# Miniprotein binders against q96jn8r1131to1294, part 20

Target 1, 164 residues: q96jn8r1131to1294
Amino acid sequence: TLEFLENHGKNILLSNGNRTATRVASYNQGIVVINQPLVPQLLVQVRIDFLNRQWTSSLVLGVITCAPERLNFPASACALKRAAWLLRGRGVFHNGLKICEKFGPNLDTCPEGTILGLRLDSSGGLHLHVNGVDQGVAVPDVPQPCHALVDLYGQCEQVTIVNP

## First folded at step 12 (miniprotein)

Design ti5
Fold by OpenDDE base, fold request of step 13:
Structure ti5 (fold): chain B 164 residues (1-164), chain A 98 residues (1-98)
Amino acid sequence: as target 1 above (164 residues)
Amino acid sequence: DELEEKIREIILRAMELVRKGELEEALELIVEAIRLAVENKDKQLLVTAIWLIAYIARKLGDPELLEKVLELAEEAYELTEDPDIKYYIERLEKALEE
């Protein structure tokens, strides 16, 4: 069963069998990691449940290639400087370095109810899915094992893991 | 840092070329990025550059290139000890066996 790990950002409360993450304070400290590593053809999806439009930026989505249970999370995913592949806005980042300027829809403007998915293909490419639609390869040749990461940042105050 | 910014820009451009399928041109750029990263002792940028060159090399499939990139990756691993680079070393080794 896919769940968020207990090792998470300080402002996160888990519920619904650890399938729902809620950021209950501030705009940051909202990183969560899904327990099962991504394997080829496994689609991991989260639904944006609630947004707070007080902020401009929204959730960050991606993967980490280090052991999540031992990770000390920074206040935001963008501060990760190793073992991190992230989608923010329309950009793709590796360890904080932009490697793609325009990819997929702008995550900062995804409305509530949007279902975002991550999937590795057989070649190790990391795909983004939006409402069930494959947006293509965000990152080719991602190291394995890796774990899906969601940063409930800014607008994004709650997400829930959903089945495909 | 001017040099760091240059490296970052090169990597970004190289990735853009990769997405366009222009692998040979991307290769030229990323080699330069690696050179500069080593020169500037920028371990973080080096890790990213190794990722990209390893991908390019595997896509091109040239054995001699793979061997050269493997050597670069091994050197980079010695410098950074980044587990992701170790992963790419293994991927390159596997590619050489295929």
Scores: ipSAE 0.908, ipTM 0.956, lowest interface PAE 0.5, mean pLDDT 96
Fold by ESMFold2, fold request of step 13:
Structure ti5 (fold): chain B 164 residues (1-164), chain A 98 residues (1-98)
Amino acid sequence: as target 1 above (164 residues)
Amino acid sequence: DELEEKIREIILRAMELVRKGELEEALELIVEAIRLAVENKDKQLLVTAIWLIAYIARKLGDPELLEKVLELAEEAYELTEDPDIKYYIERLEKALEE
């Protein structure tokens, strides 16, 4: 079964059988990683449970291509300078470099209850799903194995893994 | 600094062209980005540029291009030691076998 990995950001509390992640302090230190790499036919989905609109930016999601079990995560996923492919706002980033200005919806405006999904296609393309709707290829060829990552940043205070 | 900004802008534009299916025009841009990243010794930008040119080369499928890009990727691996480039090399080698 899919769970969040025990190695996570310092401000994260795992609950609900490690299927729910809550950021319990500040606005950062909220990185979590799914406990299995993405494989064909695996759709990893999380629901946004709680938002705090005090902040202007919200969660970041994407993948890392290095082993997550012993990584020392930075305070924010955007500080990852290697092995990282991230969706933030409307942008797509590789190792901190913006490679797409506008892809899919603006993640900073997704409301509570939104279900966000990640999967790989047969060509290694990374897809974003929003409420069951495929937004297309965010990144056309991601190295494998890769691991789904969520950064409970800013507005986003809680997410839960849900089954497709 | 200004050269780094230029390389970032070229890579972003090349990716926009890839999303539009304009692979040959994207190839021209990303070749220039690689040349500049090597000159500027920008290892981080070089990794991104190699990812993109490897993808473009595999989509175009030209054996001569694939061989040239494989040489570039091997040189970039020596410069960066980024394991993701080794993955790109393996994908290029597989494409040449097909």
Scores: ipSAE 0.849, ipTM 0.929, lowest interface PAE 0.7, mean pLDDT 93
Fold by OpenDDE base, fold request of step 13:
Structure ti5 (fold): chain B 164 residues (1-164), chain A 98 residues (1-98)
Amino acid sequence: as target 1 above (164 residues)
Amino acid sequence: DELEEKIREIILRAMELVRKGELEEALELIVEAIRLAVENKDKQLLVTAIWLIAYIARKLGDPELLEKVLELAEEAYELTEDPDIKYYIERLEKALEE
């Protein structure tokens, strides 16, 4: 089953069989990684459980292509300079470099209850799903294996892995 | 750094062209980005540029282009030792076998 790895950001507390991640302090140090790698046609989804609207930015979603169990997490996903493909706001980033300015809905404005999904297609394209709707290819030809990453940043204080 | 910013802008524009299906024009831009990244010894930007050119080359499917991009990727791997570049080298090699 899908669950978050025990190797996570310092402010994360896992619960619900490691399917729920809660950031219990500050606004950062909230990176979590899902245990199973993305394989073609597997949809991995998380639900935004709780938002603290004191902040303006929200969660970052994406994948890493390095071994997650050995990763030393920075304070935020935006600080990852290798092996990282991230969706933030409406932007798509590779190792901190913006490669797309306008993609899908603004992740910073997704309300509680929003279900966000990641899926690889048969050609290695990384798709974003929002509430079950395929938003298209965010990143073509992502290296495999890769693991879904969620950065509980700013507003986002809790997410839960959910089944499609 | 002015040169770094230029490279970043080129990569962003190249990706926009790719999304529009303008692969030939994207190719020209990304080749320039690679040249500048190598010149500036910017390993991080080089990794991203190799990702994109490998994708473009495979989409275009021209064997001669694939060979040249494979050479570029191999050179980039020697410079960076980034496992993701190794992944794209393997993808390019497979494309050449088809």
Scores: ipSAE 0.906, ipTM 0.955, lowest interface PAE 0.5, mean pLDDT 96
Fold by OpenDDE base, fold request of step 13:
Structure ti5 (fold): chain B 164 residues (1-164), chain A 98 residues (1-98)
Amino acid sequence: as target 1 above (164 residues)
Amino acid sequence: DELEEKIREIILRAMELVRKGELEEALELIVEAIRLAVENKDKQLLVTAIWLIAYIARKLGDPELLEKVLELAEEAYELTEDPDIKYYIERLEKALEE
């Protein structure tokens, strides 16, 4: 079953059989990683449960290609400079470098209840899904194995893994 | 510095061209980015550039190009020791076997 790993950001509290992540303090230190690696056609989805409009930025979604069990998490996903492919706002980033300026909807403006998904296709392309709609390939040829990462940042205070 | 910003811009433009299917033009740009990254010792940018050129090379499928890109990737791995580059080396090797 899909769960968040116990190795997570310092401000995260896991619940609901480790399927729900809640950031209980500040605006950062909220990175979580899903236990099972992405394999072709596996759709991993999280639902935005609660937003705090005090902040302007929201969650970051993506994958890491390093071993998640021993990852030392920085305060935010934006600080990852290796083994990281991230979606932030409408941008796509590799190790902090912007590789796409306008992709999909703006993650900073997704409302509560939005379901965000990640899926690898047969060619290794990483797809973003929004409320069940495939937004296309965010990143072609992502290294495998990779694990889905969610940074509960700024507005985003709680997410839950949901089944397709 | 200024050169780093140039490399960043080239990679961004190259990826845009890839999304449009303009692979030949993207290839020209990313080769330049790699050259500049090596020259400026920008290891992080080099990793990204190797990812993109490996993808372009596999999409184009030209064996001679694949061999050249494989060589570049191997050199980049020696410089960076980044595991993701090792992944792309393996992908390029598989492409050459097809």
Scores: ipSAE 0.911, ipTM 0.957, lowest interface PAE 0.4, mean pLDDT 96
Fold by ESMFold2, fold request of step 13:
Structure ti5 (fold): chain B 164 residues (1-164), chain A 98 residues (1-98)
Amino acid sequence: as target 1 above (164 residues)
Amino acid sequence: DELEEKIREIILRAMELVRKGELEEALELIVEAIRLAVENKDKQLLVTAIWLIAYIARKLGDPELLEKVLELAEEAYELTEDPDIKYYIERLEKALEE
């Protein structure tokens, strides 16, 4: 069963058999990683449970290509300068560099109840799913192994891993 | 700072062309981005540019291009020490064997 990894941001509390992550302080230090690497047949999905609309920015979703168990996470995923492919707002970023202006919906406006999914295709392309709808290839070829990451940033205070 | 922003803009434009399937135009841009990133010693942008040129080269499938990009990736690894470049090198080597 998919779970969030015990190595996580310091403002995260894991619950619900480590399938729910809650940011319990501040607006950052909310990085969580799924406990298994992505493989082509695996769809990792999280539901946005709670948002605090006082903030403008919301969660970041993506993958890291380095081993997560001993990684020292920065305060925000956007500060990762190596081994990171991230979806933020409307953009796609590699190591902090924007590589696509508009891909999929604006993550900053996704409401509570939205289910966001990540999977690899057979060519190593990273796909975003939104409420069951494949948004296409965000990144055409991602190094493997890679691990799904969620940063409970700003508005986003809780997410839960859900089954496809 | 301004040169870094120029390199970022070139890479973003090259990726836009890749998404449109305009691989040879994207190749011309990303070669220039690599040249500038090496001269400016911008290791982070170089890693991204190598990822993209390696992808373009594998999609085009030209053995001469693949060999040249493999040399670039090896040099970029020496400059950056980024483990992801080893993955790109492996993919390029595999493409040459086909």
Scores: ipSAE 0.852, ipTM 0.929, lowest interface PAE 0.7, mean pLDDT 93
Fold by ESMFold2, fold request of step 13:
Structure ti5 (fold): chain B 164 residues (1-164), chain A 98 residues (1-98)
Amino acid sequence: as target 1 above (164 residues)
Amino acid sequence: DELEEKIREIILRAMELVRKGELEEALELIVEAIRLAVENKDKQLLVTAIWLIAYIARKLGDPELLEKVLELAEEAYELTEDPDIKYYIERLEKALEE
């Protein structure tokens, strides 16, 4: 079963059999990682459960390509300078460098109830799914193994792992 | 600084070309980005540029290009010590065996 890993951001509380992550303070320190690497062609999904409109930016979604169990997470995923491929706002970032201006929907405007998915294709391409709809290849070749990461940033205060 | 910003813009443009399927034009840009990143000693940008040129080379499939990019990736690993470059090297080696 997919669960959020016990190693997570300082402001995260895990619940619902570690399938739900809640940021219980501030606007950051909300990084969570799913406990199994992505398997090609298998979709991993989270639902946005709760947003706080006080903030202007929202969650970051992506993968890390290093072992997550003992990694010391920074306050925000955008500060990851190694082993990180992230979707933020409308952009795609590698180790903090923007490599695509506009890909998929703007994550900062996704409402509560949105289901976001990550899937590796057979060639190592990373796909974003939104409410079941494949948005295409965000990153054409991601090192494997890689692990799904969510940063409950700003508006995003709770997400839950859901079945496809 | 100004050179770092130029390298970032080149990589972003090269990626735009890759998404359009314009691999040879993207290759020209990313080769320039690598040259500048090495000259400027910008390890972070070099890692991204190596990822992209390795991908482009595998898609183009030219053995001579693959050999050259493999050498670049090995040199970049020595400079950066980034484990992800080992993955790119593995993918390039596999492509040479096809």
Scores: ipSAE 0.859, ipTM 0.933, lowest interface PAE 0.7, mean pLDDT 93

Design ti9
Fold by ESMFold2, fold request of step 13:
Structure ti9 (fold): chain B 164 residues (1-164), chain A 98 residues (1-98)
Amino acid sequence: as target 1 above (164 residues)
Amino acid sequence: DELEEKIREIILRAMELVRKGELEEALELIVEAIRLAVENKDKELLTTAIWLIAYIARKLGDPELLEKVLELAEEAYELTKDPDIKYYIERLEKALEE
């Protein structure tokens, strides 16, 4: 079953059988990773459970292409300079470089209850789903294996893994 | 660093062209970005540029281009030691076999 990996950001508390992640302090140190790599038939979905609107930025969603079990996570996913493909705001980033200005919804404005999904297609394209709707290919060929990553940044204080 | 910002802008424009299906124009831009990234010793930008040129080459399917990009990716691996570049090399090798 899909769970968040025990190796996570310092401000994360895992609950609900490791399917719920809560950031319990500050605005950062909130990186979590799904315990299984993405494969074409696997849709990893998380629901935004709780937002604190005092912050202006919100969660980051994406994948990491290196082994996550013993990785030392930085305070924020945006500081990853290798092995990271991230959706932030409306942009797509690779290793901190913006590679697309506007792709899907603005993650900074997604409300509580939004279900965000990630999957790979058969060609290695990374797809974003929003409330069950495929937004298309964010990144055309992501190295495999890769794991879904969520950074409970700023506004985002809790997410839960949900079934498709 | 004005060179660094120029490289970032070129890569972003190349990716925009790729998303529009304008692969030949994107190729010209990304070749320039790679040259500048090597000159500037920017490993992160080089890694992204290699990802993109490898993708463009595989989409275009020209064996001569694939061989040139494979050589470039191998050199970039030596400069960066980024394991993701080995993944791009494997994809290029597979494309040459089909």
Scores: ipSAE 0.862, ipTM 0.932, lowest interface PAE 0.7, mean pLDDT 93
Fold by ESMFold2, fold request of step 13:
Structure ti9 (fold): chain B 164 residues (1-164), chain A 98 residues (1-98)
Amino acid sequence: as target 1 above (164 residues)
Amino acid sequence: DELEEKIREIILRAMELVRKGELEEALELIVEAIRLAVENKDKELLTTAIWLIAYIARKLGDPELLEKVLELAEEAYELTKDPDIKYYIERLEKALEE
C-alpha cells in the first residue's frame, strides 16, 4: 500500500492512513516521500487538495535516489544537493542544477484538484502525468531505486495519494 | 563564481542537445563541462555531468568511448563518493559486456 513515510518535513501532519499530507505552518518544511520505490510501470499519483494563492510558488514534485527513511530533510526540496531530481515551476532540476527550462505545465499554476503522477518507464526515464495525461520523459535514466517526493511548498498546503 | 556559472550553462545546453537527439554535439559539450568541473572541484556539477556523459555514451554504444567514460566516472566517484555515480559505473560496465 502506498503511503507517505513517517520521516517527513517538520511542518507536515499525516492523516487518512498516511495517505494525506498537510502543511500546518509557514511556507516550507513540507517534504514528504512515498514509502515504496518506483518500479517500472508503477504510477504514483497525488491530488492537490488545498492551495493558498497568497504565495507565488507552489509544490515541487520529483524523486530521491537515496534511502529516505533516515534522511534529515532541508527546509525545501530545492536545497537538496545530492540524490534529487525535481520538477519545479516549469523547470527540471538535478541536485539544484537546472537541466531543462520548460517541461510539462507550470506547477505553480496547477489548480486544486489537479492529479500529478510519476512513473519510471522500462528504460529508467521519469515520466510526469497530469490529470491522467503522460507529459513525456522529464529525465532520461534516473538512478534506481528511487522514491517519489512531494514538497508542499508555498501555495500547496495539502495533497493526497490517489489510485490510478 | 564565473566558472561555476559557465559549467552550469554548458550542462544545460548539452541537455538541450540530448533532448533533440544530437548526441555527438552534446558529448563535446559535456566533456568540456567535466574538465572544468574537475578543475573547479565542483562535486555537484561533476555528478550531473557524469550522469549525462554516461547516458550519452551508452546511447552511442562505442566501446572506446564507453571505456573512456568509465574511467572518468571512476575518478568522479573517488572525488565525490556519490552513490549515484556508482550506479552509472555499473550501467557503463554492463554496456561494455555487450
Scores: ipSAE 0.846, ipTM 0.926, lowest interface PAE 0.7, mean pLDDT 93
Fold by OpenDDE base, fold request of step 13:
Structure ti9 (fold): chain B 164 residues (1-164), chain A 98 residues (1-98)
Amino acid sequence: as target 1 above (164 residues)
Amino acid sequence: DELEEKIREIILRAMELVRKGELEEALELIVEAIRLAVENKDKELLTTAIWLIAYIARKLGDPELLEKVLELAEEAYELTKDPDIKYYIERLEKALEE
C-alpha cells in the first residue's frame, strides 16, 4: 500500500492511513515522500485536496534517489541539492538546476481536485500525468530506485494519494 | 559566478536540444559544460552534466563514445562520490554490452 513516510516536513500531519498529508502551518516545511519506490510502468498519483490562495507558488512534485528515511528535509524541496528531480511551476529541476523551462501545465495554477501522477517508463523516463493525461517525459533516465516526493508548498495545504 | 552561470546555461540549452532530438549538437554543448565544471570544481553541475551526457551517449549508441563517456563518468564519480553518477556508470556499462 502506498503511504507517505513518517519522515516528513515539520508542518505535515498525516492522516487517512498516511495517505493524506496536510500542512498545518506556515507556507513551507511540507515535504512528504511516498514509501515505495516507483515501479516502472506503474502510476503513482496524488490529488490536490486544498489550496490556500494566499500564496503564489504551489506544490512541488518529483522524485528523490536517496534513501528517504534518512533525509533531513529542508524547509522546501527547492533547497535539495542532491538526488532530487523536481517539477516546479512549469520548470524541471535537477538538484536545484533548471533543466527545462517549460514542461506540462503550470503546477502553481492547478486547481483543487487535480490529480498529479508520476510514472517511470521502461526506459527510465519520468512522466508527469495530469488528471490521467500523460504530459510526456519530464526527465529522461532517472536513477532507480527513486521515491515520489511532494512538497506541500505555498498554496498547497493537503494532498492525498489516490489509486489510478 | 559568471562561469557557473555559463555552465548552467549550457546545460539548459543542451537539454533543450536533447528534447528536440538534436543529440549531436547537445553532445558538443554538454562536453563543454563538463570541461568547465571540472575546471571550476563544481561537483553539483558536474553531476547533472554527467547525467545528460550519459543519456546522450546511450541514445546515440556509438561504442567509442560510450567508452569515452564512461571514462568521464568514472572520473566524475571519483570527484563527487555521487551515487547517481554510479548509476549512470552502470547504465553505460550495460549499454556497451548490448
Scores: ipSAE 0.894, ipTM 0.950, lowest interface PAE 0.5, mean pLDDT 96
Fold by ESMFold2, fold request of step 13:
Structure ti9 (fold): chain B 164 residues (1-164), chain A 98 residues (1-98)
Amino acid sequence: as target 1 above (164 residues)
Amino acid sequence: DELEEKIREIILRAMELVRKGELEEALELIVEAIRLAVENKDKELLTTAIWLIAYIARKLGDPELLEKVLELAEEAYELTKDPDIKYYIERLEKALEE
C-alpha cells in the first residue's frame, strides 16, 4: 500500500497507518514523501484535509528524483536546489527555477476536500490530477526513479493518501 | 545578477514555446541560455537548460542534433556533477541507438 515515508519533515506527525500527515507546529518543516517511486499508471492521490486560512501560501506538490529514505530535508521544498520538480501556487518549478507561470489551478486557493494526484505517463511526463480530472502534462520528462512529494506548507496542515 | 535573470527569462520563454509545440524556436532560445549559463558558471540554470535541450532533441529526432546535445550534456555533467544529467545522457544515447 502507499504510505508516507518514515523520513519526513521535522514538524510532521504520521497517523492512520502512515497514510495521513499532519503538520503540528509552525508553518514549515512539513515535507512528506510517498514510500514507493512513481511507475507508469500509478496514480498517487492526496486529499487536503485541513487548512489554516491565516497563512497566504499553501501546499507544494511534486516529485524528487533522488533517493528519499535518508535525505536531509530542508525547512521547505522550495529550498531544494537539486532533484526537485515542484508545483507551487500556479507555477511549475525545477530546482527553484520557474519553468511555467500558469499550470492547472492555483494550489494556494484549493479548498479542503480537494484531491490532488500525480502520475507519470509513458514518456516520463508528470501529470497533475485535480478531483479526478487530468490537468495535462506539467513537466514533459522527469528523471526516473522519482517519488511524489508533498510539502504541508503554510495553510496546509493535513493531507491523507486516498485511493483512485 | 542581470545575466542570471536574463537566463531565467530565456528558459521560461523556451518552455512556453515547447508547450505550444514550437520545438525549433525553443531550441534556438535554449542554445542561447546554455551558452550564457556556461559563461556565467550558473550550475543550477545550466542543469535546467540541459534537461530542456535534451528533451527537445529527443522530440525532434535528428541524429546530428542528438549527437551535438549529447556532447553538451557531457560537458554540463562535468561542470555540475548533477546525477540527473547522467539520466539525460542515457536517454540521449538510447535515442541515438534507435
Scores: ipSAE 0.855, ipTM 0.931, lowest interface PAE 0.7, mean pLDDT 93
Fold by OpenDDE base, fold request of step 13:
Structure ti9 (fold): chain B 164 residues (1-164), chain A 98 residues (1-98)
Amino acid sequence: as target 1 above (164 residues)
Amino acid sequence: DELEEKIREIILRAMELVRKGELEEALELIVEAIRLAVENKDKELLTTAIWLIAYIARKLGDPELLEKVLELAEEAYELTKDPDIKYYIERLEKALEE
């Protein structure tokens, strides 16, 4: 089953069989990684459980292509300079470099209850799903294997892995 | 750094062209980005540029282009030792076998 790895950001507390991640302090140090790698046609989804609207930015979603169990997490996913493909706001980033300015809905404005999904297609394209709707290919030809990453940043204080 | 910013802008524009299906024009831009990244010894930007050019080359499917991009990727791998570049080398090699 899908769950978050025990190797996570310092401010994360896992619960619900490691399917729920809660950031219990500050606004950062909230990176979590899902245990199973993305394989073609597997949809991995998380639900935004709780938002603290004191902040303006929200969660970052994406994948890493390095071994997650050995990763030393920075304070935020945006600080990853290798092996990282991230969706933030409406932007798509590779190792901190913006490769797309306008993609899908603004992740910073997704309300509680929003279900966000990641899926690889048969060509290696990384798709974003929002509430079950395929938003298209965010990143073509992502290296495999890769693991879904969620950065509980700013507003986002809790997410839960959910089944499609 | 001005040169770094230029490379970043080129990569962003190249990706926009790719999304529009303008692969030939994207190719020209990304080649320039690679040249500048190598010159500036910018390993991180080079890795991203290799990702994109490998994708473009495979989409275009021209064997001669694939060979040239494979050479570029191999050179980039020697400089960066980035496993992701190794992944794209393998993808390019498979494309050449088809």
Scores: ipSAE 0.888, ipTM 0.947, lowest interface PAE 0.5, mean pLDDT 96
Fold by OpenDDE base, fold request of step 13:
Structure ti9 (fold): chain B 164 residues (1-164), chain A 98 residues (1-98)
Amino acid sequence: as target 1 above (164 residues)
Amino acid sequence: DELEEKIREIILRAMELVRKGELEEALELIVEAIRLAVENKDKELLTTAIWLIAYIARKLGDPELLEKVLELAEEAYELTKDPDIKYYIERLEKALEE
């Protein structure tokens, strides 16, 4: 079953059989990683449960290609400079470098209840899904194995893994 | 520095061209980015550039190009030791076997 790993950001509290992540303090240190690696055609989805409009930025979504069990999490996903492919706002980033300026909807403006998904296609392309709609390939040829990462940052205070 | 910003811009533009299917033009740009990254010792930018050129090379499928890109990737791995580059080396090798 899909769960968040026990190795997570310092401000995260896991619940609901480790399927729900809640950031219980500050605006950062809210990174979580899903236990099972992405394999072709596996759709991993999280639902935005609660937003705090005090902040302007929201969650970051993506994948890491390093071993998640021993990852030392920085305060935010934006600080990852290796093994990281991230979606922030409408941008796509590799190790902090912007590789796409306008992709999909703006993650900073997704409302509560939005379901965000990640899926690898047969060619290794990483797809973003929004409320069940495939937004296309965010990143072609992502290294495998990779694990889905969610940074509960700024507005985003709680997410839950949901089944397709 | 200014050169680093140039490399970043080239990679961004190259990726845009890839999304448009303009692979040959993207290839020209990313080769330049790699050259500049090596010269400026920008290891992080080099890793991203290797990812993109490996993808372009596999999409184009030209064996001679694949061989050249494989060589570049191997050199880049020696410089950066980034495991992701090792992944792309394996992908390129597999492409050459097809």
Scores: ipSAE 0.890, ipTM 0.948, lowest interface PAE 0.5, mean pLDDT 96

